# Designs tried in a protein design chat: VH-VL binders against q0atu2. Part 323

Target 1, 119 residues: q0atu2
Amino acid sequence: MLDKKARIRTSREYRNVFEKGKRLSGRFLIIYYVENALDNNRFGFITNKKIGMAVIRNRIKRQLRAIVREYQGQVKNKHDIVLVARAGIGKSSFEGMEKDYIAIMKKAGLFARNANKID
Key: E = the ipSAE of ESMFold2; O = the ipSAE of OpenDDE; V2 = 0.75 times the mean of E and O plus 0.25 times the DockQ between their complexes.

## First folded at step 16 (VH-VL)

Design a9 (framework fv_dusigitumab; at its last look DockQ between E and O 0.60; V2 from the best seeds 0.77)
Fold by ESMFold2, look of step 17:
Structure a9 (fold): chain C 119 residues (1-119), chain A 122 residues (1-122), chain B 111 residues (1-111)
Amino acid sequence: as target 1 above (119 residues)
Amino acid sequence: QVQLVQSGAEVKKPGASVKVSCKASGYTFTSYDINWVRQATGQGLEWMGWMNPDSGDTGYAQKFQGRVTMTRNTSISTAYMELSSLRSEDTAVYYCARDVGYDSGEFYFDYWGQGTTVTVSS
Amino acid sequence: QSVLTQPPSVSAAPGQKVTISCSGSSSNIGYDYVSWYQQLPGTAPKLLIYDDNKRPSGIPDRFSGSKSGTSATLGITGLQTGDEADYYCGTWDSSLSAGYVFGGGTKLTVL
């Protein structure tokens, strides 16, 4: 259950992440991330038309939301994070997307044990 | 069969730079990150950083921030590590290694280059 | 001075068993999977164990790995003279300035 507070909602919020944030690419995903002024993380998801038809893009979004929800307790707080699906993601599996997400989040330094704790 | 072949030994003076190459074969070069690891004579392994050959993204160990640059040329499946402002303590064998992070979500190095000896002396 | 602590050396006779320890913290061994690397004299390291306890193809089952809490252990049974090498543990460290870390290495001598 992604809470409403954990969601990037407006074009302005998305643009802030793209303009001010850092970027890391995996095999199927690109993440953009920036510190926010909140006490929580917020997530956004982008699937461009180049990826395929709407049914494919919607399936990928649902899978990415499920992955983010599963690992949200490990994400260091106070970040806005946008996941952008790459063109080749349509050939991936749920497991492939999940492993890609884990890898890029670790390399970005955004995962930590007990990330929802002190300091 | 996966293979990483590195450039030959180098002798440098303090203050110079060195650029070591690592040519990959037997796999899709852009699908796996290349890491660089060094080892001074009689000492342990020291991780220097990772580089994504597809994007060019890098992450460097803090000790090497500002002195190391990791790059690639995807058309010839070759990764590079350049270390600047060399000192005598940079004398070491430098290895490239492939990580499997995108396959597994966990990082380990399944294939290593043969190593490149860099000697820094005056 | 290594983030992961290994004994500097271990030894045993051919046919015997040894274990090599690797001690870390909750931000590395206690969080992420551990790998082990074998470095024969004059050669590059080679992957020996991954995912805490799995062997790549070609590594005999007399090499084993295990992990408990923030410590990992490499076990070698049926020692052979060809096992004389340096052994390194490695893992991802998720703390500030996330990156990969190696143990200090353990020299195995087969007496």
Scores: ipSAE 0.783, ipTM 0.907, lowest interface PAE 1.0, mean pLDDT 91
Fold by ESMFold2-Fast, scan of step 16:
Structure a9 (fold): chain C 119 residues (1-119), chain A 122 residues (1-122), chain B 111 residues (1-111)
Amino acid sequence: as target 1 above (119 residues)
Amino acid sequence: QVQLVQSGAEVKKPGASVKVSCKASGYTFTSYDINWVRQATGQGLEWMGWMNPDSGDTGYAQKFQGRVTMTRNTSISTAYMELSSLRSEDTAVYYCARDVGYDSGEFYFDYWGQGTTVTVSS
Amino acid sequence: QSVLTQPPSVSAAPGQKVTISCSGSSSNIGYDYVSWYQQLPGTAPKLLIYDDNKRPSGIPDRFSGSKSGTSATLGITGLQTGDEADYYCGTWDSSLSAGYVFGGGTKLTVL
């Protein structure tokens, strides 16, 4: 599970990312991202009703958190990042969401080699 | 079959701008990013940037930042690369190339255009 | 100067084996997968190897790729005159100005 300290929690914090952040789109995901002053990364997740019923949206949100957790060590420190699922994400596989996430994060310049992963 | 077909050769004066086109066919144009790569005479390949044909998002190599603009027209499945303030050093063959990043999580160019020769001379 | 270092040329006789090296750093080859591209004279580059060691459909198995640490290698066995070309390695670079980088290219001459 993704730690509570690594989650964007309040509407004010989400608004800050949307208002001041940069935006990049992938096939299934959009990210909004901005540097923070907290010495750690924080992630937010948005799955709107256009994706499908609550059971589908909840599955997608769980899967996105799992993907973010898996690749947390590759993310450059001091960023607030909001993942917004696009309408088509409900038809993707877990692997498809994972590949889309990796591609977007690399193109955003948010991924870097993590020395901790060498061990 | 996937094809990327580029516009014909251009001859420009220093200080002018050039706009090269790349028409895609045989796949869903909006599903794959288009990259631009140039090659000066007798030199190696140089990546210029990527453009997402769905969103219009772009990322440019620092060397070209401020001079390059990458756009598309989705109704005709065509990508464009415009380079301004041309110098003699911009004389090169310009290629468009499709990347598979969203499918693989890794970037590599599986299909390339035939190239467009741009000559900058006075 | 290219970010990835390749020897400028390599040569061998028909039927022989050749290897082409590509050296980078932890932010590129050490971080991400490497691809190789073949450019025959007067043509656009063609994808030869992707994901370090995988071949696209239509690429014969005499072409191979490998990677160790911050270096990648393209191997070609059973050399043919039609293999005379420039070969480029390429990968994503995760440094401050994230983007794709190519090696300087290696001219293969089949003597």
Scores: ipSAE 0.819, ipTM 0.914, lowest interface PAE 0.8, mean pLDDT 91
Fold by OpenDDE, look of step 17:
Order: structure tokens, then sequence, then C-alpha cells
Structure a9 (fold): chain C 119 residues (1-119), chain A 122 residues (1-122), chain B 111 residues (1-111)
């Protein structure tokens, strides 16, 4: 689980990201990202009903948290980042989500050098 | 089979704009980003930017920011690259290329258009 | 001028082996996978190698790729006259303006 410190938790924090942040869409995800005044990154997750039943939404959210946790050390610091799951994500594999996340983050310029990259 | 077919050669005056098209077929157009790469005569490949056909999102190389606009018409699976304020240095062959980043998390171009020659001369 | 550095040219006789180097930095080759492209005279580039060392279907095993640190290498064995072309390495760069970068290209001449 992501540390509390690394999580966007309040509606105000989410609104700030949506209003002031940039938006990029991938195949399964949309990210909103904005610089923060902190020394750490914070992540938020949104899964709406178009994805599917609550069980599906919860599964997707868990998977996205796992992906973010796995790569959080590679994300350039001082950013608030909100991941919004797209409708088609329910049909994707975990690996598919992961690859989509990586691609989006790279295109957003949010990934730093991958010290643990396996070539 | 995947295919990218680009528009024909263009001849432009300095200061003018050029818009090159790239029609995609053989795959879901909105599932892969389109990149544009140019190559001046006798020179190497130069990446210009990417465009997401689904969202319309773009990312341009710093060198071309302010002068390049990448768009798409999803109804006809066609991507466009418009370059304004043309100068002689913009004379080159321009390629569109499919980006498979969303499939692998890594960026490379598996299919290319045949190229469009753009000549800028007074 | 190019972010990735390649030798301008290499040459060898048919049947021989050649290697083409591609040197970058921690923000590109050291950051992401390297791809190689073959460009025959008067044609569009063609994907030759992806993910450092993987060949797309249709690419013979005479072509190989490798990477170590911030450098990548394309190997061509059993050189054929049809291999005469320009070869480019490329990868994603995570510098200030994230984007794809190419090497300067290497002209391969088959003697």
Amino acid sequence: as target 1 above (119 residues)
Amino acid sequence: QVQLVQSGAEVKKPGASVKVSCKASGYTFTSYDINWVRQATGQGLEWMGWMNPDSGDTGYAQKFQGRVTMTRNTSISTAYMELSSLRSEDTAVYYCARDVGYDSGEFYFDYWGQGTTVTVSS
Amino acid sequence: QSVLTQPPSVSAAPGQKVTISCSGSSSNIGYDYVSWYQQLPGTAPKLLIYDDNKRPSGIPDRFSGSKSGTSATLGITGLQTGDEADYYCGTWDSSLSAGYVFGGGTKLTVL
C-alpha cells in the first residue's frame, strides 16, 4: 500500500490537480499531473461506474495502486498525479495496464532514469 | 496488414505552411500514437513529435514547438502534420510512423509511411 | 548534433561481420530500450531491432542487438550486398523535454 504521505486524499487536492494540472490519455488510463510544493509525489485514483461493477472497480483500483507502488521510485518528484481508469481497462490484463502506465508516464516526462530496469 | 500512406510531395515558399497527411489502415487507428519524423537530404532522422489519435494529445520536440501542429481525423483514420513559418532548412522528407508504446511500454516505430518530400525554396 | 552518437560509416566484404555502435547517456539509452532501423537507399526506415535485442518477424537472425550501460550495438553477420543501407539507433529520452531521439546514422557499405 502507498504511504499516506504519497496519497491524494481530499477533494480539494483532487480539484487542484484537475484544475491546474496537465492531462494525458493512454489506452486504459488518463493521468492528470501537476507540480506540488512538497518533497514527495502524491497519487490519486479514480474508477467510475463505466468501468463496471464495484467488484471490478475495486480490483482495478488495487491493480493501479500496485503499479504505481512498483514504479513510484522512478517518478520525478514534486508531483501530484491522478490516475483515471478508462472504460476499457476492465478488459485489460495487469501487464497491459502496467505498460500503458509506463508509456503515459514517459510521454508526460514524469519518469526518471530506471535504476532497476531489466534490459 | 498495417499500412500508412502519406500525401504527395509539396513545394512551398519560405514563410508558408505545409500540411502532410498520413492515412492509416489495417489496424485500429485510435489505439496507437502517430509519430512524425523528418529527414533532410543526406541527413539523419529527426523526431518531431507524437499524436494520440484517440484523445488528440500531442507532444512535440522542443525544436518544433510553436511551429508544428499534429492533428487527426478519426473518421478517415488520417493523421496530419502541419508545419508553419517554413524555411529552407525545413526541406526534407517527412515520415509518419506508428508508435507501439501502449503495447509494450517502450517506444519504437514498427510501421512507417512512404514519406512526403517537402521542398522550401524561394 | 544527434543525441545518440553513431559512426558515420562502416564497411566490410560480403560474408563478413560488422558492428555499429550507438552511444548515449543515462537519460536515453540508459533509460529505455533501444531500437534499430534500416533505411535502404530511397526508402523509408524499417524497424530492425526493438527492445535492445529483439527482432521483428521477417528480420533474419543475422541481425542482432545488444546494450550495455549507455551504449548499444547492432551486429550484422553474413553480410550481404542487400544490407547496404543506413542504420539508425533510437530510444526514448527522459531529459527536460521527453521525446524520441535518433542516432546520427551509419552508412554501411558492402565492399
Scores: ipSAE 0.866, ipTM 0.939, lowest interface PAE 0.6, mean pLDDT 94
ESMFold2 (binder alone), look of step 17: mean pLDDT 92; pTM 0.949

Design a90 (framework fv_dusigitumab; at its last look DockQ between E and O 0.70; V2 from the best seeds 0.81)
Fold by ESMFold2, look of step 17:
Structure a90 (fold): chain C 119 residues (1-119), chain A 122 residues (1-122), chain B 111 residues (1-111)
Amino acid sequence: as target 1 above (119 residues)
Amino acid sequence: QVQLVQSGAEVKKPGASVKVSCKASGYTFTSYDIHWVRQATGQGLEWMGWMNPDSGDTGYAQKFQGRVTMTRNTSISTAYMELSSLRSEDTAVYYCARDVGYDSGEFYFDYWGQGTTVTVSS
Amino acid sequence: QSVLTQPPSVSAAPGQKVTISCSGSSSNIGYNYVHWYQQLPGTAPKLLIYDNNKRPSGIPDRFSGSKSGTSATLGITGLQTGDEADYYCGTWDSSLSAGYVFGGGTKLTVL
């Protein structure tokens, strides 16, 4: 459900985040993040085979995308952000992933904008 | 019972370093971040930074960036805070505190160490 | 000097009520929940109120909290001599450099 412009797409874009970005770990997630030259944020999602079978990995990706969508109005602009699922994420709840994401994003200094809708 | 037990009082000269320990018990040490907070005599609480015992990740208050290092030894459930280039203004009680951020998405300190007095005197 | 502003002192007689204000900005109190800590003389701080208005187990209901806009309030009713302490508000500040901030503290005197 993220806007097409809000997705990290290419191997080069992912590699830039991993090589140039900062890294923070929570219980279920690791984020990598770096400033970009765009007027918007972009998000990427990694679930390795160590997480489980494809159906489990796809479920986790859907849950993480939903969380990112819910909070994207609070994210400081001009960042590329990759969420990497940790091996233990399969035993988490949606709320557990959500709280983890909020904590990491606050510690990274990436949350600031009020999500209040105007218009 | 959750406990955070800190090392004993220290007396230091200006320019020296101090390393305070904080031993955790009664919970899974790697599941919660440890923060360090100091308090000069007769003054308020001053936040210094956080440390994730699982990853070793840290975030320091700008005032202490470059002078503070927060580490841990997970095998003995112990967090450490080292402050270098000490000045008389660093005379304070230093506290470790457990934060519940990963459970709640909000940061607050539900358990505190007893405090370690550091005196910097010429 | 503190990012969050509290009155430096308040006082009242046993059995009375006091309130302690905590004023901040959109990046701290306006964005994040506010928490309160009690520091009895010669002791470490203790969590008193979390998430604006919730009490940990063991904290009596005569302690209350609220938040409106960029301001928070701690209320204490039925004052007892054992309530003499310093009280601090604290919250996360989501400004340019993320970090935790405390108010300057309020000394409560029960006379």
Scores: ipSAE 0.793, ipTM 0.907, lowest interface PAE 0.9, mean pLDDT 91
Fold by ESMFold2-Fast, scan of step 16:
Structure a90 (fold): chain C 119 residues (1-119), chain A 122 residues (1-122), chain B 111 residues (1-111)
Amino acid sequence: as target 1 above (119 residues)
Amino acid sequence: QVQLVQSGAEVKKPGASVKVSCKASGYTFTSYDIHWVRQATGQGLEWMGWMNPDSGDTGYAQKFQGRVTMTRNTSISTAYMELSSLRSEDTAVYYCARDVGYDSGEFYFDYWGQGTTVTVSS
Amino acid sequence: QSVLTQPPSVSAAPGQKVTISCSGSSSNIGYNYVHWYQQLPGTAPKLLIYDNNKRPSGIPDRFSGSKSGTSATLGITGLQTGDEADYYCGTWDSSLSAGYVFGGGTKLTVL
């Protein structure tokens, strides 16, 4: 799991990302992203009913959090990022979601060599 | 069978704009990004940018920012690259190429158009 | 100037082997996989090697690739006259100016 500190929690915080942020689409994911004034990155996750039943949406949400956690060290610091699952994501594999995430983050300019390990 | 077919050669005057097309067939057009790459005579490959044919999202190389526009028409599976304020240094062969990034997490071009020669002369 | 550095030319006789280097930095080759493209005279480039060392269908095993640190190498064995071409390395650059970058190209002459 992601630390509480790395999660977008309130509707106000989500609204800020949607209103002020940039948007970029992949096959299964859309990201909205904006720089924040904090020392850390924060992530939000949205799965809507078009994806499928609650059990499917909850599985997708868990898988996306796992992917984000795996790659969080590669994300450039000081960003709020919201991942919105597209309707077709329910038919993708875990690897398919992971590759889509990597491609989108690189195109957004949000992935870099691990900055947290630079002494 | 994947194929990218580009529009024919263009001759333009300095200051004009050129719009090159790239018609895709043999795959789901909206599932793969299209990149544009140019090559001046006797020179190397130079990346210009990418365009997502589903969303219309784009990313341009800094050098071309403000002069290039990449678009598509999904009804005819065609990508476009328009370059404005042409200079003699823009004389080159322009290629479109299909990117497999969403499948791999790495960007590389598995199919290329045949190229469009653009000559800028007075 | 290209972002990735390749030798401008290389030459060898038929049947011999040759290597082409591609040198970058931590934000490109040091972070991302390297890919290679072959451009025969008067034609569009063609994907030759992807993900450092993998061959697309139809590419013979005499073409190989490798990567170490911030450099990559394309190897060609059993050279044939049909291998005369320009060879380009390419990868994503994850710096502040995120985008795709190519090497300057290497002209292979088979004499």
Scores: ipSAE 0.831, ipTM 0.916, lowest interface PAE 0.7, mean pLDDT 92
Fold by OpenDDE, look of step 17:
Structure a90 (fold): chain C 119 residues (1-119), chain A 122 residues (1-122), chain B 111 residues (1-111)
Amino acid sequence: as target 1 above (119 residues)
Amino acid sequence: QVQLVQSGAEVKKPGASVKVSCKASGYTFTSYDIHWVRQATGQGLEWMGWMNPDSGDTGYAQKFQGRVTMTRNTSISTAYMELSSLRSEDTAVYYCARDVGYDSGEFYFDYWGQGTTVTVSS
Amino acid sequence: QSVLTQPPSVSAAPGQKVTISCSGSSSNIGYNYVHWYQQLPGTAPKLLIYDNNKRPSGIPDRFSGSKSGTSATLGITGLQTGDEADYYCGTWDSSLSAGYVFGGGTKLTVL
């Protein structure tokens, strides 16, 4: 699991990202991202009822956290990033989510150039 | 079968704008980004930017920032690329291309339009 | 001038093998998969190789791709007259200005 310092935890923090951040949509994910005044990145996750029942939402959230954790070291620092699960994500595979995340993060220019290539 | 069909050739004066269309068929239009690439006569391929037909999100090459606008009409599965303040250097064949990035996390173009020749001359 | 560097031209006789190099940097080839496109005279580009070494359906196994470090190579064996075309490498660039980048293109002439 992500360290506490790497998590967006308060409503105020989420609001800040939504109001001041940029938005990009992938196939299964929408990301909101904004620079922060910290030395580390923070991640937030939103899974609403449109993606399915609570069991599904919790599964998706766990999977997204796992993906973010896996590639956390490749993300450019000083960003607050909120991942919003789209309706179709419930029918996607883990790999599909991962690839979508990678693609959207690349489009956002949030991956560090010195990061190792993912397999 | 996947197909991208672009609008016809354009002749423009310097300072004018041109809008090229790219009609997609044979797949779900909103599921794949459309990229635009141009090629001046006898020159190489030059990437211009991407557009997400679902969200309308765009990303432009720095060279074209402020002059290019990529849009779409989802009801007719058509992407548009508008380039303003045209210069002679903008004379080129412009291509739309489908990107498979969401499927692999890597961006590459598996289908291309036939190209649209844009000539800018006084 | 192009972000990715290719030789401007290569040539060989029918039946021979040719290789086309594509060199970049850590922010593009070093970090992302390389893809190759074939452009026959007077036509739109066509995907030839994707993900470094994979062939789309319809592309013969005479065409191959490889990547090492910040460089990629396109190989063509059993060269045919129909292979005469321009070849471009391309990949995503993860620099501050994220976007797609192409090589300068290589003109392949079949002697």
Scores: ipSAE 0.895, ipTM 0.951, lowest interface PAE 0.5, mean pLDDT 95
ESMFold2 (binder alone), look of step 17: mean pLDDT 92; pTM 0.948

Design a91 (framework fv_dusigitumab)
Fold by ESMFold2-Fast, scan of step 16:
Structure a91 (fold): chain C 119 residues (1-119), chain A 122 residues (1-122), chain B 111 residues (1-111)
Amino acid sequence: as target 1 above (119 residues)
Amino acid sequence: QVQLVQSGAEVKKPGASVKVSCKASGYTFTSYDINWVRQATGQGLEWMGWMDPDSGDTGYAQKFQGRVTMTRNTSISTAYMELSSLRSEDTAVYYCARDVGYDSGEFYFDYWGQGTTVTVSS
Amino acid sequence: QSVLTQPPSVSAAPGQKVTISCSGSSSNIGYNYVSWYQQLPGTAPKLLIYDNNKRPSGIPDRFSGSKSGTSATLGITGLQTGDEADYYCGTWDSSLSAGYVFGGGTKLTVL
């Protein structure tokens, strides 16, 4: 899915995003986001037990990683972004999650002009 | 029947604040964002911001940042837009509009309130 | 100062066809879907086209939309006097964080 360098991996890094970042809520997702000092974006994913059993949480996490990977090239560089799944996400379709992700990333101002689309 | 019904006309002095209401009916209020758009007499549409009635999250156009506040009261399905430090150039019709495009990952407004005329004069 | 450029006016006779252009940049029209809004005199705007070329329920097929590169067009065929209105294009601007933008509007006169 996502390359190791594009993933938030430590509790300290997650804590930094939650404490210093901005928050924006979608229909099925909440994002927390902050600029980083790196040359790349990093993503974190949180699916808690309120969503459902491990099988459901793992499916959602895989689907969210796939969505993030698909749109990675459109995200403005140098951000740490944590996606938190809301309780209702278990009943959403893949398309529903994808559209919610696009909407909240645009609202956050995190989707950049894609040079490859205009060249 | 989806309806957005706005509060009545306001006349304000420069430096005052105005708070316009927008009461939604005919749908689940918390399911769709409310946007605010204004239009000065004989001029075009100008987007002011969006407000998510479920979360209370907002996003404002840079021009209005620091002067506008968008809120809601979910118990009465009503959205509010308050604009402070009013100037004569704030004289306009203010519209609330429902954003159904959010659910599809794109933004567009399918139902609009009737508008609230705000006049700022000394 | 509108972000999207539209001609200020357009005119044609009943039964004719007309197109209204809307020009933007790669950060708005080039990247996002376009909507069109009709504003009859003294009324609130009404959604006419969304997602570049889709019509809401109740909008006749005389109205059509298209998008190419950084520009969009609204087409109206079989013009009727009741089509006299201001027409606005609108889209999300990805370079202007959290920003929806409108064209300057086009006044359609049916004469």
Scores: ipSAE 0.024, ipTM 0.708, lowest interface PAE 7.6, mean pLDDT 87

Design a92 (framework fv_dusigitumab)
Fold by ESMFold2-Fast, scan of step 16:
Structure a92 (fold): chain C 119 residues (1-119), chain A 122 residues (1-122), chain B 111 residues (1-111)
Amino acid sequence: as target 1 above (119 residues)
Amino acid sequence: QVQLVQSGAEVKKPGASVKVSCKASGYTFTSYDINWVRQATGQGLEWMGWMQPDSGDTGYAQKFQGRVTMTRNTSISTAYMELSSLRSEDTAVYYCARDVGYDSGEFYFDYWGQGTTVTVSS
Amino acid sequence: QSVLTQPPSVSAAPGQKVTISCSGSSSNIGYNYVSWYQQLPGTAPKLLIYDNNKRPSGIPDRFSGSKSGTSATLGITGLQTGDEADYYCGTWDSSLSAGYVFGGGTKLTVL
């Protein structure tokens, strides 16, 4: 799991990212992102009912947190980033979600370092 | 079989706009981003931007920001690139190209359109 | 001005080996995978190598790629007249104003 200080926790903080942030869509994910005034990055996760039953939404949320944790060292500092799962994500593999995340983060200009995939 | 088929050659006057089309077939249009790349005569390839067909989201190279608009019509699997305020230095072959970013996590262009020649002259 | 640096031309005889270099920085080649594109005269570019060293279906194994640090290399063995083309390296640039960048291109002549 992500460290406590790396999580967006309150509805007010989520609202700030949605209101002031930029938006970018991937195949299975949408990100909203804004620079913050903190020393670190914070991540939020939204899985709504259109994705499926609670058990599916909870699995996806857990998997997205695992992906974000794995790649958190590559994210440019001082950002609040909210990941919103799209309806089709329930049918994606873990690897599919991971690749979508990497692609959208790179297109957003949010990845600053090696993704540890060099041959 | 994956194909990207572009519109025909255009001749424009300085200050005009040009809109190039790129019709996709042989795959799910909304699953892959379309990029635009141009090449002036005898010169190298220059990336202009990407467009995500499902959302309509775009990302443009800084050089073209404010002059380029990339759109699509999902009902006919067609991407468009419109370049405004044309100058003689915009004379080039314009290519559309499919990227595999969402499948691979890395960007490269696996299929290209045949190119559209745009000539800007007085 | 290209962001990635390639030699403008290279030449060799049929059957020989050539290498084409592509030099970048930590924000592009140093961070992301490299691809190579072949452009025959009068045609659109064609993907030749992706993920540093992988070949698409239909590309013969005499074409190879490699990457070390901030540089990539395309190797062509058993050179044929049909290989006369412009070759471009390309990768994502993760600096500010992120986007795709190409090398300036290398014209290969088979003498």
Scores: ipSAE 0.809, ipTM 0.908, lowest interface PAE 0.8, mean pLDDT 91

Design a93 (framework fv_dusigitumab)
Fold by ESMFold2-Fast, scan of step 16:
Structure a93 (fold): chain C 119 residues (1-119), chain A 122 residues (1-122), chain B 111 residues (1-111)
Amino acid sequence: as target 1 above (119 residues)
Amino acid sequence: QVQLVQSGAEVKKPGASVKVSCKASGYTFTSYDINWVRQATGQGLEWMGWMEPDSGDTGYAQKFQGRVTMTRNTSISTAYMELSSLRSEDTAVYYCARDVGYDSGEFYFDYWGQGTTVTVSS
Amino acid sequence: QSVLTQPPSVSAAPGQKVTISCSGSSSNIGYNYVSWYQQLPGTAPKLLIYDNNKRPSGIPDRFSGSKSGTSATLGITGLQTGDEADYYCGTWDSSLSAGYVFGGGTKLTVL
């Protein structure tokens, strides 16, 4: 899982991202993101009660953390990013969530690495 | 500037279906969920379900599961609620309402449509 | 049926104070924020209080909200005849497979 310094933990910190951040919607995910004054990225995860029972929400939250951890090295440094699961995420596959995350992060300009450049 | 404008009153016979519309304006339609709430004559408010305009996903109260369908047309910023197999007990004012909240703890309805009266009688 | 319990009616004279209770359980009020809605005769409901105790722009400070444990309270001071309405509490209920629930409503009469 993500270490303590990579997590958004307080309601005040979540509010800061929502109020000052940019918003981008994907198929299963919405992200809110803002530059921070720290030397590291921080991630928050919200699985609204609309998704379903606690068991389903907890599974999705664990899967999202695993995806974020896998790709953390590609994320531009010094950002607070909150991932909000959309209601339909409960019906998606792990691969579907992963593809949506990659697409939305690239669209937001938050992934530092690009596959190829034309010379 | 935010407005939700609903379709006009309907009179239906038992066993029929009714489809109520809710046209949104003054905000980005796909950024907020639409909920449907009804109020039978002389009774309280009863939540029917939510519909997410961006995805088309829905969640219905168990009481209405199998009888209600919530849809939208994003090109005209309009939400729809269709209730089938109507009974006299379905006589009510039906409201659409915009929900606010990202976390479950912040869930509430900040703007409401004016209501649509549906009367079910023979 | 309503899952949240409110008194069916309450009454007071102009200028007086009134409180309206809303009682739930650990899966709804005990876990989630409470909102209050005012419904004037013949109109749609209007948001009066959100996040337990916050007022939308335009709602006077005569209206207040609070929450303790599995119960919430709406307070109205300096009652005016224009406050005659039905009042509903509402919250998310985690035990209902992600559903919103309302109280049964309280009719406020200003005599």
Scores: ipSAE 0.008, ipTM 0.596, lowest interface PAE 9.1, mean pLDDT 85

